VH-VL binders against q54qk4. Designs and how they scored, part 32

Target 1, 195 residues: q54qk4
Amino acid sequence: MNLSEDVLKGIETLSDEKLINDSVFKHIIDTCFLVILKKKTESDLFDNKAVSSVDTIALKQTFSAFIVFILESMKINYDQSSISDLLEEHKLSSSRIDFISNYFKEYRVAIRKHLSVTNFHFPHIIDVNWRLDLFMKSNAVEKLNTPVYLINLTTEQEENVKGKVQFAATLDQLQDLVFKLRDAQKQIERSSIKS
Short names: E, the ipSAE of ESMFold2; O, the ipSAE of OpenDDE; V2, 0.75 times the mean of E and O plus 0.25 times the DockQ between their complexes.

## First folded at step 18 (VH-VL; framework fv_nisevokitug)

Design q01 (at its last read DockQ between E and O 0.60; V2 from the best seeds 0.00; counts 0 for: pae E 2.2 > 2)
Fold by OpenDDE, fold request of step 19:
Structure q01 (fold): chain C 195 residues (1-195), chain A 120 residues (1-120), chain B 108 residues (1-108)
Amino acid sequence: as target 1 above (195 residues)
Amino acid sequence: QVQLVQSGAEVKKPGSSVKVSCKASGGTFSNYYISWVRQAPGQGLEWMGEIIPIFGTANYAQKFQGRVTITADESTSTAYMELSSLRSEDTAVYYCAREREPSTDYFDYWGQGTLVTVSS
Amino acid sequence: SYELTQPPSVSVAPGQTARITCGANNIGSRYVHWYQQKAGQAPVLVVSYDSDRPSGIPERISGSNSGNTATLTISRVEAGDEADYYCQVWDSSSDYYVFGTGTKVTVL
């Protein structure tokens, strides 16, 4: 399995017991599997007091990396021994390796089943249109007569099945959105598999 | 499906200790918290503490801190609850419980309970 | 300490609807779970916060939560529903599992 260096670094972060204590470790791993199984969302990663001691960026990177690791492993049906070897190579403790391995074993069928079902994927954005509306009142910013951008997203879930998402945003709101999306983009890029 | 089977009833004298076991089967043992909950006769349920077997770390309710010890043996998939300095008020049915999915805040599986009677 | 208060008893005739309340400050913002405990038996999860109904639990048993009250509703009550019922939450402040005081449901 050819994982990106960033993904591997993320996995290695899980070996740092000073940064990631057992409680945090469990939470990260639990959340990863549960997110993949559509039982939780990424936001739930931060809904734990234990993670307050961990840098947010580091936490997100580690989370993303491990998600990729799980998904790629499941995709190729990576065997338990190979998983363990990889994790050992990246200096995880025996207990942490066992913890992860146990979940791989427990959730293998379920995750692979989910991966095989394309019907539950989120729609993809395939087009974006926007215009400036100078007369629209934005209730969210409590500013009357603030310029508002009207944004139309065209989405596609399946071939030839298109959807539309419409929303309004002030410049500040849009900037915030862009910032968050850029952050997400960065995480995705880091999770890319080496070609 | 996970099954939890507890040890049998105990009769103890005040000041003594009791150790109750909970054997798990039918699922992954090491990754999930095992909780202990007690119920005095005619009373409600009271959470005592929990352990994650693979890491061996336990959390206790303040009320029982210093008097209760929860341990686990992964090789036998068994959790233990030891309560020391027993009092008559400790007379209760003690349950082990576990969540079905990780990081949930409720208990899907329960042991059958162990009656501990503390009498002089 | 966070406490969940339940009525000590609820009586209901067969075929009617039983409602068991669980009161606490802002309980509506918490995940509330419910257990049924028949005499001499261990508790059984009957309602969880998530949409997944526990296995073997009939649809006539449901939970709701708003404001300062969580409610377990048992519709079309049967004799077999006679039991003690407990609400439960996880309290993040104390990191404790907190159970309600319990309600004895009697089917008349």
Scores: ipSAE 0.870, ipTM 0.923, lowest interface PAE 0.5, mean pLDDT 91
Fold by ESMFold2, look of step 18:
Structure q01 (fold): chain C 195 residues (1-195), chain A 120 residues (1-120), chain B 108 residues (1-108)
Amino acid sequence: as target 1 above (195 residues)
Amino acid sequence: QVQLVQSGAEVKKPGSSVKVSCKASGGTFSNYYISWVRQAPGQGLEWMGEIIPIFGTANYAQKFQGRVTITADESTSTAYMELSSLRSEDTAVYYCAREREPSTDYFDYWGQGTLVTVSS
Amino acid sequence: SYELTQPPSVSVAPGQTARITCGANNIGSRYVHWYQQKAGQAPVLVVSYDSDRPSGIPERISGSNSGNTATLTISRVEAGDEADYYCQVWDSSSDYYVFGTGTKVTVL
C-alpha cells in the first residue's frame, strides 16, 4: 500500500496510548467508519467530550490519516491479515488492531456497496465567465473600494446534472489562482508523460 | 440483529453478592459498550455502568462505585455484572443493553431482564 | 447532577393525542431519546436523536426538543400505547446515561 509519510505518521499516532487513550481511540475509529458510510460528519469528531483533552491539530491529522487508510485499503482490497500487519508495523497494540479489524470485517461490504453505487465524478468545468465590480457585499454592511472579480464556473458532474461555483477574488487572488492552476496543469502533463 | 439473553432470576441474602450474565449473539460483540440498567419495583430506570469488551475498560455510575464489577468474555460473547454487599433496596430487575450502531448514546438492544430479590 | 423531569402520569382517550414532556435546563442543546416500557417487559426505543424513529415504530409517535423541554407525542392513541415512557440523554458530567423520572400513559 502506498501511503504518504504524513498519513503513516497520523496512523502511528494511534499507537500513542498516553496521548490517545482507549476512549479517544474508539471515538476516532468510530467516526472514521461512520463518516465514510455517510452516517456522520467530520464535525462529530469534535462534539465528543472524550476528545476535549486532545490537541485539535493532532486529532484532525490522525482522523484524516485513518480516513485515507480505510479508503486506500478498500481500493486495493486489503485483506484482514495485511491490515493487521501494517498496523503492527506502526506499533498499535493487539487490542487496537483487533478493534480496527473487527470494523473492517463488519463494514467492508457496506463500504464497498456505498463506494460502488456512488457515481461520484469530480464536476468538470464547461464554462467560465466573470465581471469586475468595485465592491463586494458582505454580511456586515461594508464597502471595498478595491476591484473585485466575480467568477462563475459552470460545471457538469453527470449528463443532465449541471452546477455552478461562484466566488469573488481580488486581482491578486485571481492571479494567484491562475498561477496555481497552470502549475497543476503542468504537474498533470508531467505525470502523464512519466506514466 | 443482535440478541441479548440474560441469566435467570436469583434470590440472595443481604450482604452477599450476585453475578448476572448477558450473552450476545447475531453481531459484533467486542467493539460495543454493554451497559447494565436496573429497575427497582415501581421505580424508574437507573444506569449502573458499562464495559467495552475488547479493551476491558469499565465505567461505573457513582452510586455503585466500589460495589459493582462489570466484566466481559470475548470468547463467549458474554458480559457479566457482579453486585456485592447486597441490600434489600437492590431488589430489582437488571437489564443489559447495547447500542445498535457505535456512538449513538442510546440503547437499541435490551436483554429480557433478570430479577434479583434480596431478602432476609 | 443533570436531572430530567417528567410528569408522573398522562391520561388520554383512544384516538386522541398524548404529549409527554421531559424538562431540564437547556435540554434543547442535547439529543433526547425516548423509550416505551410495557408492564413486565424491557424498554423499547421509540425515538432517537430528538425526532428519529427506529424501524417498526409507527409515524404517529414523534418527538421534538427545544429550549428547556423535549416532548414525545403519540397521536391517535391506541390501547397498546399504554406504557411507561422515559426520556434519556447522554451527559459526561453526570453518570453518562441519564433517564427521566418516567411517565405512565393510561389509555382510558
Scores: ipSAE 0.573, ipTM 0.802, lowest interface PAE 2.0, mean pLDDT 84
ESMFold2 (binder alone), look of step 18: mean pLDDT 91; pTM 0.936
OpenDDE, look of step 18: ipSAE 0.711; ipTM 0.832
ESMFold2, fold request of step 19: ipSAE 0.481, 0.571, 0.456; ipTM 0.744, 0.805, 0.735
ESMFold2 (binder alone), fold request of step 19: mean pLDDT 92, 92, 92; pTM 0.943, 0.941, 0.935
OpenDDE, fold request of step 19: ipSAE 0.868, 0.863; ipTM 0.922, 0.917
ESMFold2, last read: ipSAE 0.510, 0.478, 0.530; ipTM 0.779, 0.755, 0.779
ESMFold2 (binder alone), last read: mean pLDDT 92, 92, 92; pTM 0.938, 0.941, 0.937
OpenDDE, last read: ipSAE 0.866, 0.866, 0.864; ipTM 0.918, 0.922, 0.919

Design q02 (at its last fold request DockQ between E and O 0.36; V2 from the best seeds 0.00; counts 0 for: pae E 10.2 > 2)
Fold by OpenDDE, fold request of step 19:
Order: structure tokens, then sequence, then C-alpha cells
Structure q02 (fold): chain C 195 residues (1-195), chain A 120 residues (1-120), chain B 108 residues (1-108)
């Protein structure tokens, strides 16, 4: 199986027992499988006090990487021994490998069934449009008569399947958003340089 | 479907220890928390602690800290609860319980219970 | 410590509706679960926070929560519904499972 370097790095993060203790490890893995099974959402990843000790970006990257790993493995019906070998190659402990393997075994049928009818690919932003609204009165905006930016994101799930995300933001909110996105970008760039 | 089968009733003297077993079957054992809950005669349910078998990590209610030990044997799919320094107030039915789905905060499966009687 | 308070007993005639309350501060913002325990038996999960009903549990049993009160509702009560009922939450502050004081439901 050909996984991207980013995915493999995410898997390797799960081998770092200092960064990811057993509690956090279990939570990440549980959440991944449950999200795939539509029993939880990504937001639930942060609904555990144990993860507070882990960098948010690292946590998200690890989570996303492992989701891809599960889905790709299930797609090709990767056998248990191959899964274990891959995880061992990336320095996971025996107990953690067994933990993951047990879930693969338990949820294989269910996940493969879901894959046959559901697309787990996230939409991509393909266009951004914005305008300034000086007259917008929204309860979501704490300050009356404050300029509000109306943002329209055009997304693409599949080829020629487009979606739209709309939101409003004050200048401060927008700046905060941009800052966070830039931070994410920097992290991605750092990961690319290390590869 | 998961089945939890507990060991039989126990009669103990004050100051002694009791160890109750809970054998699981019909599902994955190692990945799921096993909890222990007790119920004194005519009283409500009281959570004592839990363990994740594969990692061996246990969490205890403060009330029982230092007096209760929860362990698990993966090879036999059996969890154990040992309570030491027994008192008459420890007379109760002790249940093991388990979640159906990972990381849920409720118990889908219960053992049949084990009566522990502490009397002089 | 977080505590869940239930009425000690509820009496209901067959065919009527039983409502069992579970009180605690801001319990409406928590995931509340309910168990039925018949005499001499282990508890049985009857309501979870999940939208999925536990297997074998009839639709006439449901749970709701708002504000400081969670409620278990048993519609069209039958003799077989006579049991003790317990609410339960997981308390993130203590990392404990907390059970209510329990309610004995008697079918008249």
Amino acid sequence: as target 1 above (195 residues)
Amino acid sequence: QVQLVQSGAEVKKPGSSVKVSCKASGGTFSNYHISWVRQAPGQGLEWMGEIIPIFGTANYAQKFQGRVTITADESTSTAYMELSSLRSEDTAVYYCAREREPSTDYFDYWGQGTLVTVSS
Amino acid sequence: SYELTQPPSVSVAPGQTARITCGANNIGSRYVHWYQQKAGQAPVLVVSYDSDRPSGIPERISGSNSGNTATLTISRVEAGDEADYYCQVWDSSSDYYVFGTGTKVTVL
C-alpha cells in the first residue's frame, strides 16, 4: 500500500509514547473509527481532558492521517498481518498494534459496507468570494454597525460537484481566522521540508 | 453479543480481602473498559473503578482508592476486582459492566452480580 | 461531588404514563442514561444519549433532559415495567460514573 509521507508521519506520531500516552492514543484511535462509522464527529476529538496536553495541530494531523490509513486499508481490504507489519515498521508498540488490529478486525465488515455507499473525502475550497456589508445587522455580531465581511466559499467534493459555505466575520474575526490558517500553512510547510 | 459471567458468592470476615472475577465472551475484550459497580442491600448503584485490559490502566473512585485493585488477564478475557480490609459496609452485590461501543459513557453489558457478605 | 437526585418512588396505573425525574445542576447539558433494574437482576440499559434505542427496548420508553432535570418517560405502563430505575452520567471533573439515587416504580 502506498501512503503519503504525511500519513506515515502521522502514524509514526502514534508511536511516541511521551507525546501520546495510552489514554490519548486510545481516544484518537477510538474517535477515528467512530467517526468513520458515523457515530462521532471530528469535534469529539477534543472532548477529552487527556488531549489537552497535546498540541492541537499535532493532534489534528495525527487524527487525519490515521483516518486516511484506515480508509485506504479498508478500501483495498488490507489483511491483518500486513496492517501489523506496517505499524511495526513505524515503531508502534505491540500493545498499540494489537489495539488497532482488534478494531480493524471488529469493524472491517461495517466500514467496508459504508465505503461502498459513502464518500469520506473532504471537499476542497476552490474559490473564495467576499464583500463588505456596512449595514448588516446580525445577532452573531456583537457590535452594531460594525462592518462585516460576507465570505462565500465554493467547495468541490467531486468533479463538477460544487458546494457553498457562507459565513460573516468582523475584521477582528477575519484576522483571527487568517492567523489560524497561516499557522496551519506553516505547519504543513514544515512537514514538507522534513520529508 | 457480549456476555459477562462473574464468580460465585463470597462470605468474608472483617479485615480480609475478596477477589471477584468477571469473564467476558462474545466480543473483543482487550480494547474495552471493564467497570465495577456495587450495590448494597436496598441501596443504589455505586461505581468503583474501571480498567482498560490491553494497557492495564485502572481508574478508581476516590472512596475506594488504596483499598481496591482492578486487574485483567487478556489470555482468559477475565477482569478482577479485589477489595481489601473488608468491612460490614462492604456487604453488597458487585457487578462488572462494559460499554458496547468504544469510549461511551454508559454500560450496555452487565454481569449477573456477585454477592459479597462481610460478617464476623 | 456531582450528585443525581431521583424521587424514591413513583406509582402508576396500568396504561398510564410514568415520569421519573433526575435532578442536577445543568444536567440538561450532559449526556444522561437510564437503567432498569428488576428485583434480583442486574441493571439493563434502557435509554442512552445516542439516538439509537438499545436492543429490545420498546419505543414507549424514552428520555429527555432540559435545564436541571432529566426525565425518563414510560408510556402505556405495563406490569412488567415495575422496577427500580437509575439515571447515570459521566462526570468529566471527577472522571467518575455517577448514578442517581434510584426510583422504585410501582404499577398499581
Scores: ipSAE 0.856, ipTM 0.915, lowest interface PAE 0.5, mean pLDDT 91
Fold by ESMFold2, look of step 18:
Structure q02 (fold): chain C 195 residues (1-195), chain A 120 residues (1-120), chain B 108 residues (1-108)
Amino acid sequence: as target 1 above (195 residues)
Amino acid sequence: QVQLVQSGAEVKKPGSSVKVSCKASGGTFSNYHISWVRQAPGQGLEWMGEIIPIFGTANYAQKFQGRVTITADESTSTAYMELSSLRSEDTAVYYCAREREPSTDYFDYWGQGTLVTVSS
Amino acid sequence: SYELTQPPSVSVAPGQTARITCGANNIGSRYVHWYQQKAGQAPVLVVSYDSDRPSGIPERISGSNSGNTATLTISRVEAGDEADYYCQVWDSSSDYYVFGTGTKVTVL
């Protein structure tokens, strides 16, 4: 797992019991998990009784850091002992580590399902292989010597899951496919520029 | 799915103490607020205090500060409320209640209630 | 301390609409939650955050909150709606959780 210095600082802030008492700690962690599950929003962090005495900048920084921590932990499928070890390394008390671990246990399936819907990954093309074949259709009135390309795409949906897509195409069909792929690339670039 | 089961009814004399238990089952205990709410005969609901079991952190309504102690035992998934210096006015049904979703301002799950009668 | 005032009773014929008010100064700036308590039972949450219904609560039970009054509305009242109803807020300037005085709904 690779966490930025800002994220690590935010996680370590959760260990400071003078800045973040247990009620504030519970509220921050509760809100993080519920925001990922789309049951709450970031504004709920500030609209709760628990945080009335706490600096808003520290709350936002810690909240953002812990959101990243949850997402990275789920992305790399970090197990419970690895989560605990990382949090202990950053000086959280055993009760605070156990609090976080209990929520990972309780919400792991729901978070994974939600992330799957919002971050679905299509199979990636990792290899292309092709060969040229000739198809002849002899006819009394006409002769056809039509070159056809057999295209094999090797795909990978997940690092351990491979697939195969095979199709035949004439030169004209390949040109059309390339045009459509370029158009799709432009649509993806437009979407990413808007973010 | 979460179930809160409270200890049985009690009869107490004025000046004594009572300790009511609330055993949780069917879910995570340690992370959720457990609140205590009482209801005197013919009266409304009155919040007494709460605890976060994993931290042992309790908060009490001002009216009960100094007379009520709320504790929890994670190993048995049980919360306790002890009310001291009992008066006849403390005759009530005592409920434990819990949030279903974290960080809510309301009570989703309720115990069956424990009648405490304070009689001279 | 912040007090939530409810009418002590509301009588309604079956099939009609019962409206239960919860009055307090500027209650519309706060989230109001509602509980139903049938005789001999623990309270049950029926509305949260002014107007949200927990799973299993029928659409004929609804809530609203503005100005100095929050209202629980029970349309097409049934005999099974006969109960005591309590509003509740959280208030940082008083005893934290405050319950309303309660309203007994009688179905005629």
Scores: ipSAE 0.498, ipTM 0.749, lowest interface PAE 2.1, mean pLDDT 83
ESMFold2 (binder alone), look of step 18: mean pLDDT 91; pTM 0.935
OpenDDE, look of step 18: ipSAE 0.832; ipTM 0.898
ESMFold2, fold request of step 19: ipSAE 0.000, 0.006, 0.000; ipTM 0.426, 0.532, 0.434
ESMFold2 (binder alone), fold request of step 19: mean pLDDT 92, 91, 90; pTM 0.936, 0.937, 0.930
OpenDDE, fold request of step 19: ipSAE 0.849, 0.852; ipTM 0.911, 0.911

Design q03 (at its last look DockQ between E and O 0.18; V2 from the best seeds 0.00; counts 0 for: pae E 7.2 > 2, placed apart)
Fold by ESMFold2, look of step 18:
Structure q03 (fold): chain C 195 residues (1-195), chain A 120 residues (1-120), chain B 108 residues (1-108)
Amino acid sequence: as target 1 above (195 residues)
Amino acid sequence: QVQLVQSGAEVKKPGSSVKVSCKASGGTFSNYAISWVRQAPGQGLEWMGEIIPIFGTANYAQKFQGRVTITADESTSTAYMELSSLRSEDTAVYYCAREREPSTDYFDYWGQGTLVTVSS
Amino acid sequence: SYELTQPPSVSVAPGQTARITCGANNIGSRYVHWYQQKAGQAPVLVVSYDSDRPSGIPERISGSNSGNTATLTISRVEAGDEADYYCQVWDDSSDYYVFGTGTKVTVL
């Protein structure tokens, strides 16, 4: 995990129990996770009794650092023991580490789902599976006995996020798709040569 | 689904102490603040203090400083409130109450209440 | 000490609207929460953050807060709305949760 000096400093601030008491700590952690999930906003950080006496600049810096920590932990799929080890290295108490770990356990799946929807990139095909099926039921009363291929593409967006694209096609449709993809590839190569 | 179940009613003499329990079920116990609120007969609600179980740190209303002790046992998901030097004015129903989410300033889960009677 | 003042009682006919006030200096700068307590029962949260309604609370119960007054409004009052109602805030200066004096709503 590659965290900047500013981010690590912000994480270490969470260990200072005189500056960040338990009530403030709880509020910061809760707000960080819920802002990522779009259930809270940054203004919710400041509009709470827990943080009324905390320096605004320090509060915002620590908040921002912990959000980066969450996102980087999700990006590299940091396991619970690795998260705990890093937080212990930066002097957080076992109770504070457990508090944070409970949030990762609770929200890891929800955050991953949210990030896959909001971080749109064209997916890369990394695997292809197919099955021939001789029957495809239509809305007509007659059963169609035309061979149909059930194609399953396993895709990957950047940062090792996987997806699936599934469709059915006849042999003729697959041949047309292959020819169209070859033609598009040739057009891309011709455009690159011109430039 | 969160449920708070309190210990039964008690009758106490002036000068003694009482310890009321509040067992939580149906959710995570350790991360959520548990408050104690009392209500004397025919009177309103009075906040006494709170604890966040995983931290073990309690915050008390000034009126009760030195007389109240609030604790939590994570292994049994149970919070406790102990009030010492009891007087007849301490006769009340004592409620435990829990926040729904961390860092809220209201109480959306309440125990059934424990009547403590202080007399003779 | 910060105190929340409520009228001791409000009487209302079925089908009419009950308005329960919670008064304090500059209460509009604070979030106000409201609880319903029926006889012999624990309080139940009916409004949070001035106007938000917890799941299961009918939309006929609503809240507002501005200036020196927060108000709980119960429209189309039913017999089941007969209860004591408390407002509540968190007070910075004492670091307390503060409850209002309470209002008994009587459905005539």
Scores: ipSAE 0.066, ipTM 0.569, lowest interface PAE 7.2, mean pLDDT 81
Fold by OpenDDE, look of step 18:
Structure q03 (fold): chain C 195 residues (1-195), chain A 120 residues (1-120), chain B 108 residues (1-108)
Amino acid sequence: as target 1 above (195 residues)
Amino acid sequence: QVQLVQSGAEVKKPGSSVKVSCKASGGTFSNYAISWVRQAPGQGLEWMGEIIPIFGTANYAQKFQGRVTITADESTSTAYMELSSLRSEDTAVYYCAREREPSTDYFDYWGQGTLVTVSS
Amino acid sequence: SYELTQPPSVSVAPGQTARITCGANNIGSRYVHWYQQKAGQAPVLVVSYDSDRPSGIPERISGSNSGNTATLTISRVEAGDEADYYCQVWDDSSDYYVFGTGTKVTVL
């Protein structure tokens, strides 16, 4: 199975028992499967007290990576041994591998059924454009009477399937977003170095 | 169908310890958290703690921290709850409980309960 | 600590509807589950949030949740419905299973 480096690094994060203790590990895995099954939402990931010890960006990255892993695995109907081998390759402990494997056993059919009717793949950002609007007020911006940046993200979910994400942001909001993105980048880099 | 079968009733002296077992059958064991819930006579349900067998780590309610030990044996699909320094207030029916599916946060399956009586 | 408050008792005539409330701050945003416990027996799950009805549980038993109150509704109450009922949530803040105080339902 061909997973992106980012996804693999996210999976490897699950091997770090210091960063991701058993409680957090379980919560991440549980939430991923249940989100895919439309039983929970991403917001539920942050509701658990145990995750408070984990960097938010790292947690989100790991969460997203593992969701992609689950979805891709189930898309190609990856067998249990292959799943285990992949996880072993990425340094997960036997107990955690077993935990994940058993989870797949429990939810494999349900997930594949869901996949047959819906697409849960995360889109990729492939282009960005923006313009400054000095007069337009957007409901997405809390600050009134300030210049607003209109941001357009072009996304690609599947081959030749393009999407667009549009939002408005003040300079401050945009700066905050950039900061968070940089932080996310750093976390990815750290994960890459650690593995 | 999953069944939880608990050990028999216990009579204990104050200050002693009791260890109750809960054997699971009819399903997988390792990934499912086993919880212990007790109920004093005429009182409500009180969660004590849980264990995920495959990890071997337990989570306890604050009230029982330091006094309760929950363990699991995967080879026998059995969970244990040991409560030490028993008091008369510990007289209760102790239940093991389990989820039908992992991380559903409710209990589909219950043991039959184990009465523990603490008396002088 | 998060606490779930139930009325100690509810009395209902056969054929009528019993409503058992479970109160807590913003409980409407939580997944609330309900158990029935008959005398001398272990609790039985009767309502799980966003899940299929447990096997053997009649359709006349249902749960709702809004605001600060979750409610178990038992319609067309029968003598066999006489039991203690407990609401339950998972509290992410404490990482505990939290049970309500319990309600004794008496069928008159």
Scores: ipSAE 0.452, ipTM 0.727, lowest interface PAE 1.1, mean pLDDT 89
ESMFold2 (binder alone), look of step 18: mean pLDDT 92; pTM 0.937

Design q04 (at its last look DockQ between E and O 0.46; V2 from the best seeds 0.00; counts 0 for: pae E 2.9 > 2)
Fold by ESMFold2, look of step 18:
Structure q04 (fold): chain C 195 residues (1-195), chain A 120 residues (1-120), chain B 108 residues (1-108)
Amino acid sequence: as target 1 above (195 residues)
Amino acid sequence: QVQLVQSGAEVKKPGSSVKVSCKASGGTFSNYAISWVRQAPGQGLEWMGEIIPIFGTANYAQKFQGRVTITADESTSTAYMELSSLRSEDTAVYYCAREREPTTDYFDYWGQGTLVTVSS
Amino acid sequence: SYELTQPPSVSVAPGQTARITCGANNIGSRYVHWYQQKAGQAPVLVVSYDSDRPSGIPERISGSNSGNTATLTISRVEAGDEADYYCQVWDSSSDYYVFGTGTKVTVL
């Protein structure tokens, strides 16, 4: 499982029982799962007085980190023992680990079903080699709603279609080669200024 | 769907204590806060406190601090409310209650209620 | 302490509209929930989040909340609507779950 240092720090914050008492912990975890299921929004947590004792910056970092943790766990189909081992490695108590594990057991099917409906649109039909050469290679951090660059299929028999499918692969590959030749390090610096 | 079934009515003397049980069936027990709410005859509803079973941590209404103890037994999916130093004013129906889903701030599931009568 | 004030009783004839108020300072900034309690029974949630109806609650029961007053409205009242009604808010500066004083609805 590949979690950034920032995500792991956010998860470890959930182990600080003086900063995050059990009631606050429950509200944070509950909201994370319900936001993924589109039953609640981020503001339903941050406007909730039950968590007002936690610094807003720390709360945002922890919430975002745990959202990423849930999504990555679903993506790689992480089993309950693997989830528990990772959380224990990052200092969560047995009761907090069990709390989280119970919600994975309860919501795993619903989350997978919801993700298949909302995130299945044309993302993985034929673009595996193409996709690895574009936008996701450059911006793997933070945004869940990052635009997905997909190869568009023409409504024809299949891969025997010429023009539209072949054209997109050719043009974008040429643009990516020019981009790479101009030094991606320099382009990353320039793209970090984009608002 | 969660069902909450409470222990039977009790008659107690002033100065004694009472322990009411609330057995949950269906759904996950350990992650959901269970509250106790009482209602004296002819009076309104009064929240007493809550517990999150997996943590064993209870929160109490200020009025009941020091007299009420709320506990939970995960192995039997049962919550308990114990009220000590009983007075005639503690005569009431005692309900256990919980939310249907997490992060709501209301009660959708209610037990049938337990009448506790304090009489000398 | 945050207190929710309701009228003690409301009498309505069948087919009329009953309005049950729940008053508190700036209650419109809070979510208000409503319960119906018939004699000898546990409360039943009839409105959540000011105006949402749980499954099985008829459209003639509705809620609103603004300013200092939340209101539960029962249109075309029936004999089966005779009950006690309680408003409730969640408030961290009080005892978390704060119930109103209760309103007895009598259908004549």
Scores: ipSAE 0.401, ipTM 0.705, lowest interface PAE 2.9, mean pLDDT 78
Fold by OpenDDE, look of step 18:
Structure q04 (fold): chain C 195 residues (1-195), chain A 120 residues (1-120), chain B 108 residues (1-108)
Amino acid sequence: as target 1 above (195 residues)
Amino acid sequence: QVQLVQSGAEVKKPGSSVKVSCKASGGTFSNYAISWVRQAPGQGLEWMGEIIPIFGTANYAQKFQGRVTITADESTSTAYMELSSLRSEDTAVYYCAREREPTTDYFDYWGQGTLVTVSS
Amino acid sequence: SYELTQPPSVSVAPGQTARITCGANNIGSRYVHWYQQKAGQAPVLVVSYDSDRPSGIPERISGSNSGNTATLTISRVEAGDEADYYCQVWDSSSDYYVFGTGTKVTVL
């Protein structure tokens, strides 16, 4: 199975027992499976005391990575041994591997059924366009009477399948977003260094 | 369907310890947290703590910290709750309970309960 | 600590509707689950996630949750509905399961 480096790094993060303790680990894995099964949402990931000790961006990255791992594994109907081998290669403990494996056994059929009717692949941002609007009030912006940046993200989910994400942001909001993105980048870099 | 079967009633002296077992059958045992809930006579339900069997990690209610130990044996699909330094106030029916699905936040399965009587 | 408050008792005549409340600050923002416990028995889940009904639970049992009050409604009450009822939430701040104080429903 060909997983992106980012996904693999995310999986490896799950092997860090100092960063991701057993409670956090379980919560992440549980939530991943349940999100795929449309029983939970990503927001539920943060609704746990245990995850408060984990960097939010790191948590999201790990979560997203593992979602992709599950989906890709099930897409190709990856067998249990192969799943285990991959996880072992990325230094997960036996207990954590078993934990994950148990859920694959339990939810394999359900996940594959869901995959047959929907696509959970994360889109990639491939282009960004923006304009400044001095007069428009957007529901997405809480601040009134301030210039608003209208941001258009072009996304690609599958080959030749493009999407668009639009949002409005004030300068402050945009700065905050940039900060968070930079932070995410740093986290990715850190993860890459550890591998 | 998951079934939880608990050990029999216990009579204990104050200051002693009691260990109650909960054997699970049906379904996956290792990945699902087993909770212990007690109920004093004529009183409400009180959550004591939980364990994730595969990891052996337990979470306890603050009230019972230091006095309760929850363990699990995966080989026998059995969870245990040990309560030490027993008091008369610990007289209660103790239940093990489990969620049906991960992080459902409620208990679908319950043991039959174990009466623990603490008396001098 | 997060606490759920229920009335100690509710009396209802057969065929009437019983309403059991569970009160807490902003409980409407939480999912509330309900258990029925008959005398000498373990609790049984009767409502999950405010209003979902588990398999085997009659339609005459329903739940709602809004504002500061969750409510379990038992319509067309029967003698067999006589039991203690508990609301329950999972508190993410403490990572605890929190039960209500319980309500004894008596069928007159």
Scores: ipSAE 0.709, ipTM 0.836, lowest interface PAE 0.7, mean pLDDT 90
ESMFold2 (binder alone), look of step 18: mean pLDDT 92; pTM 0.940

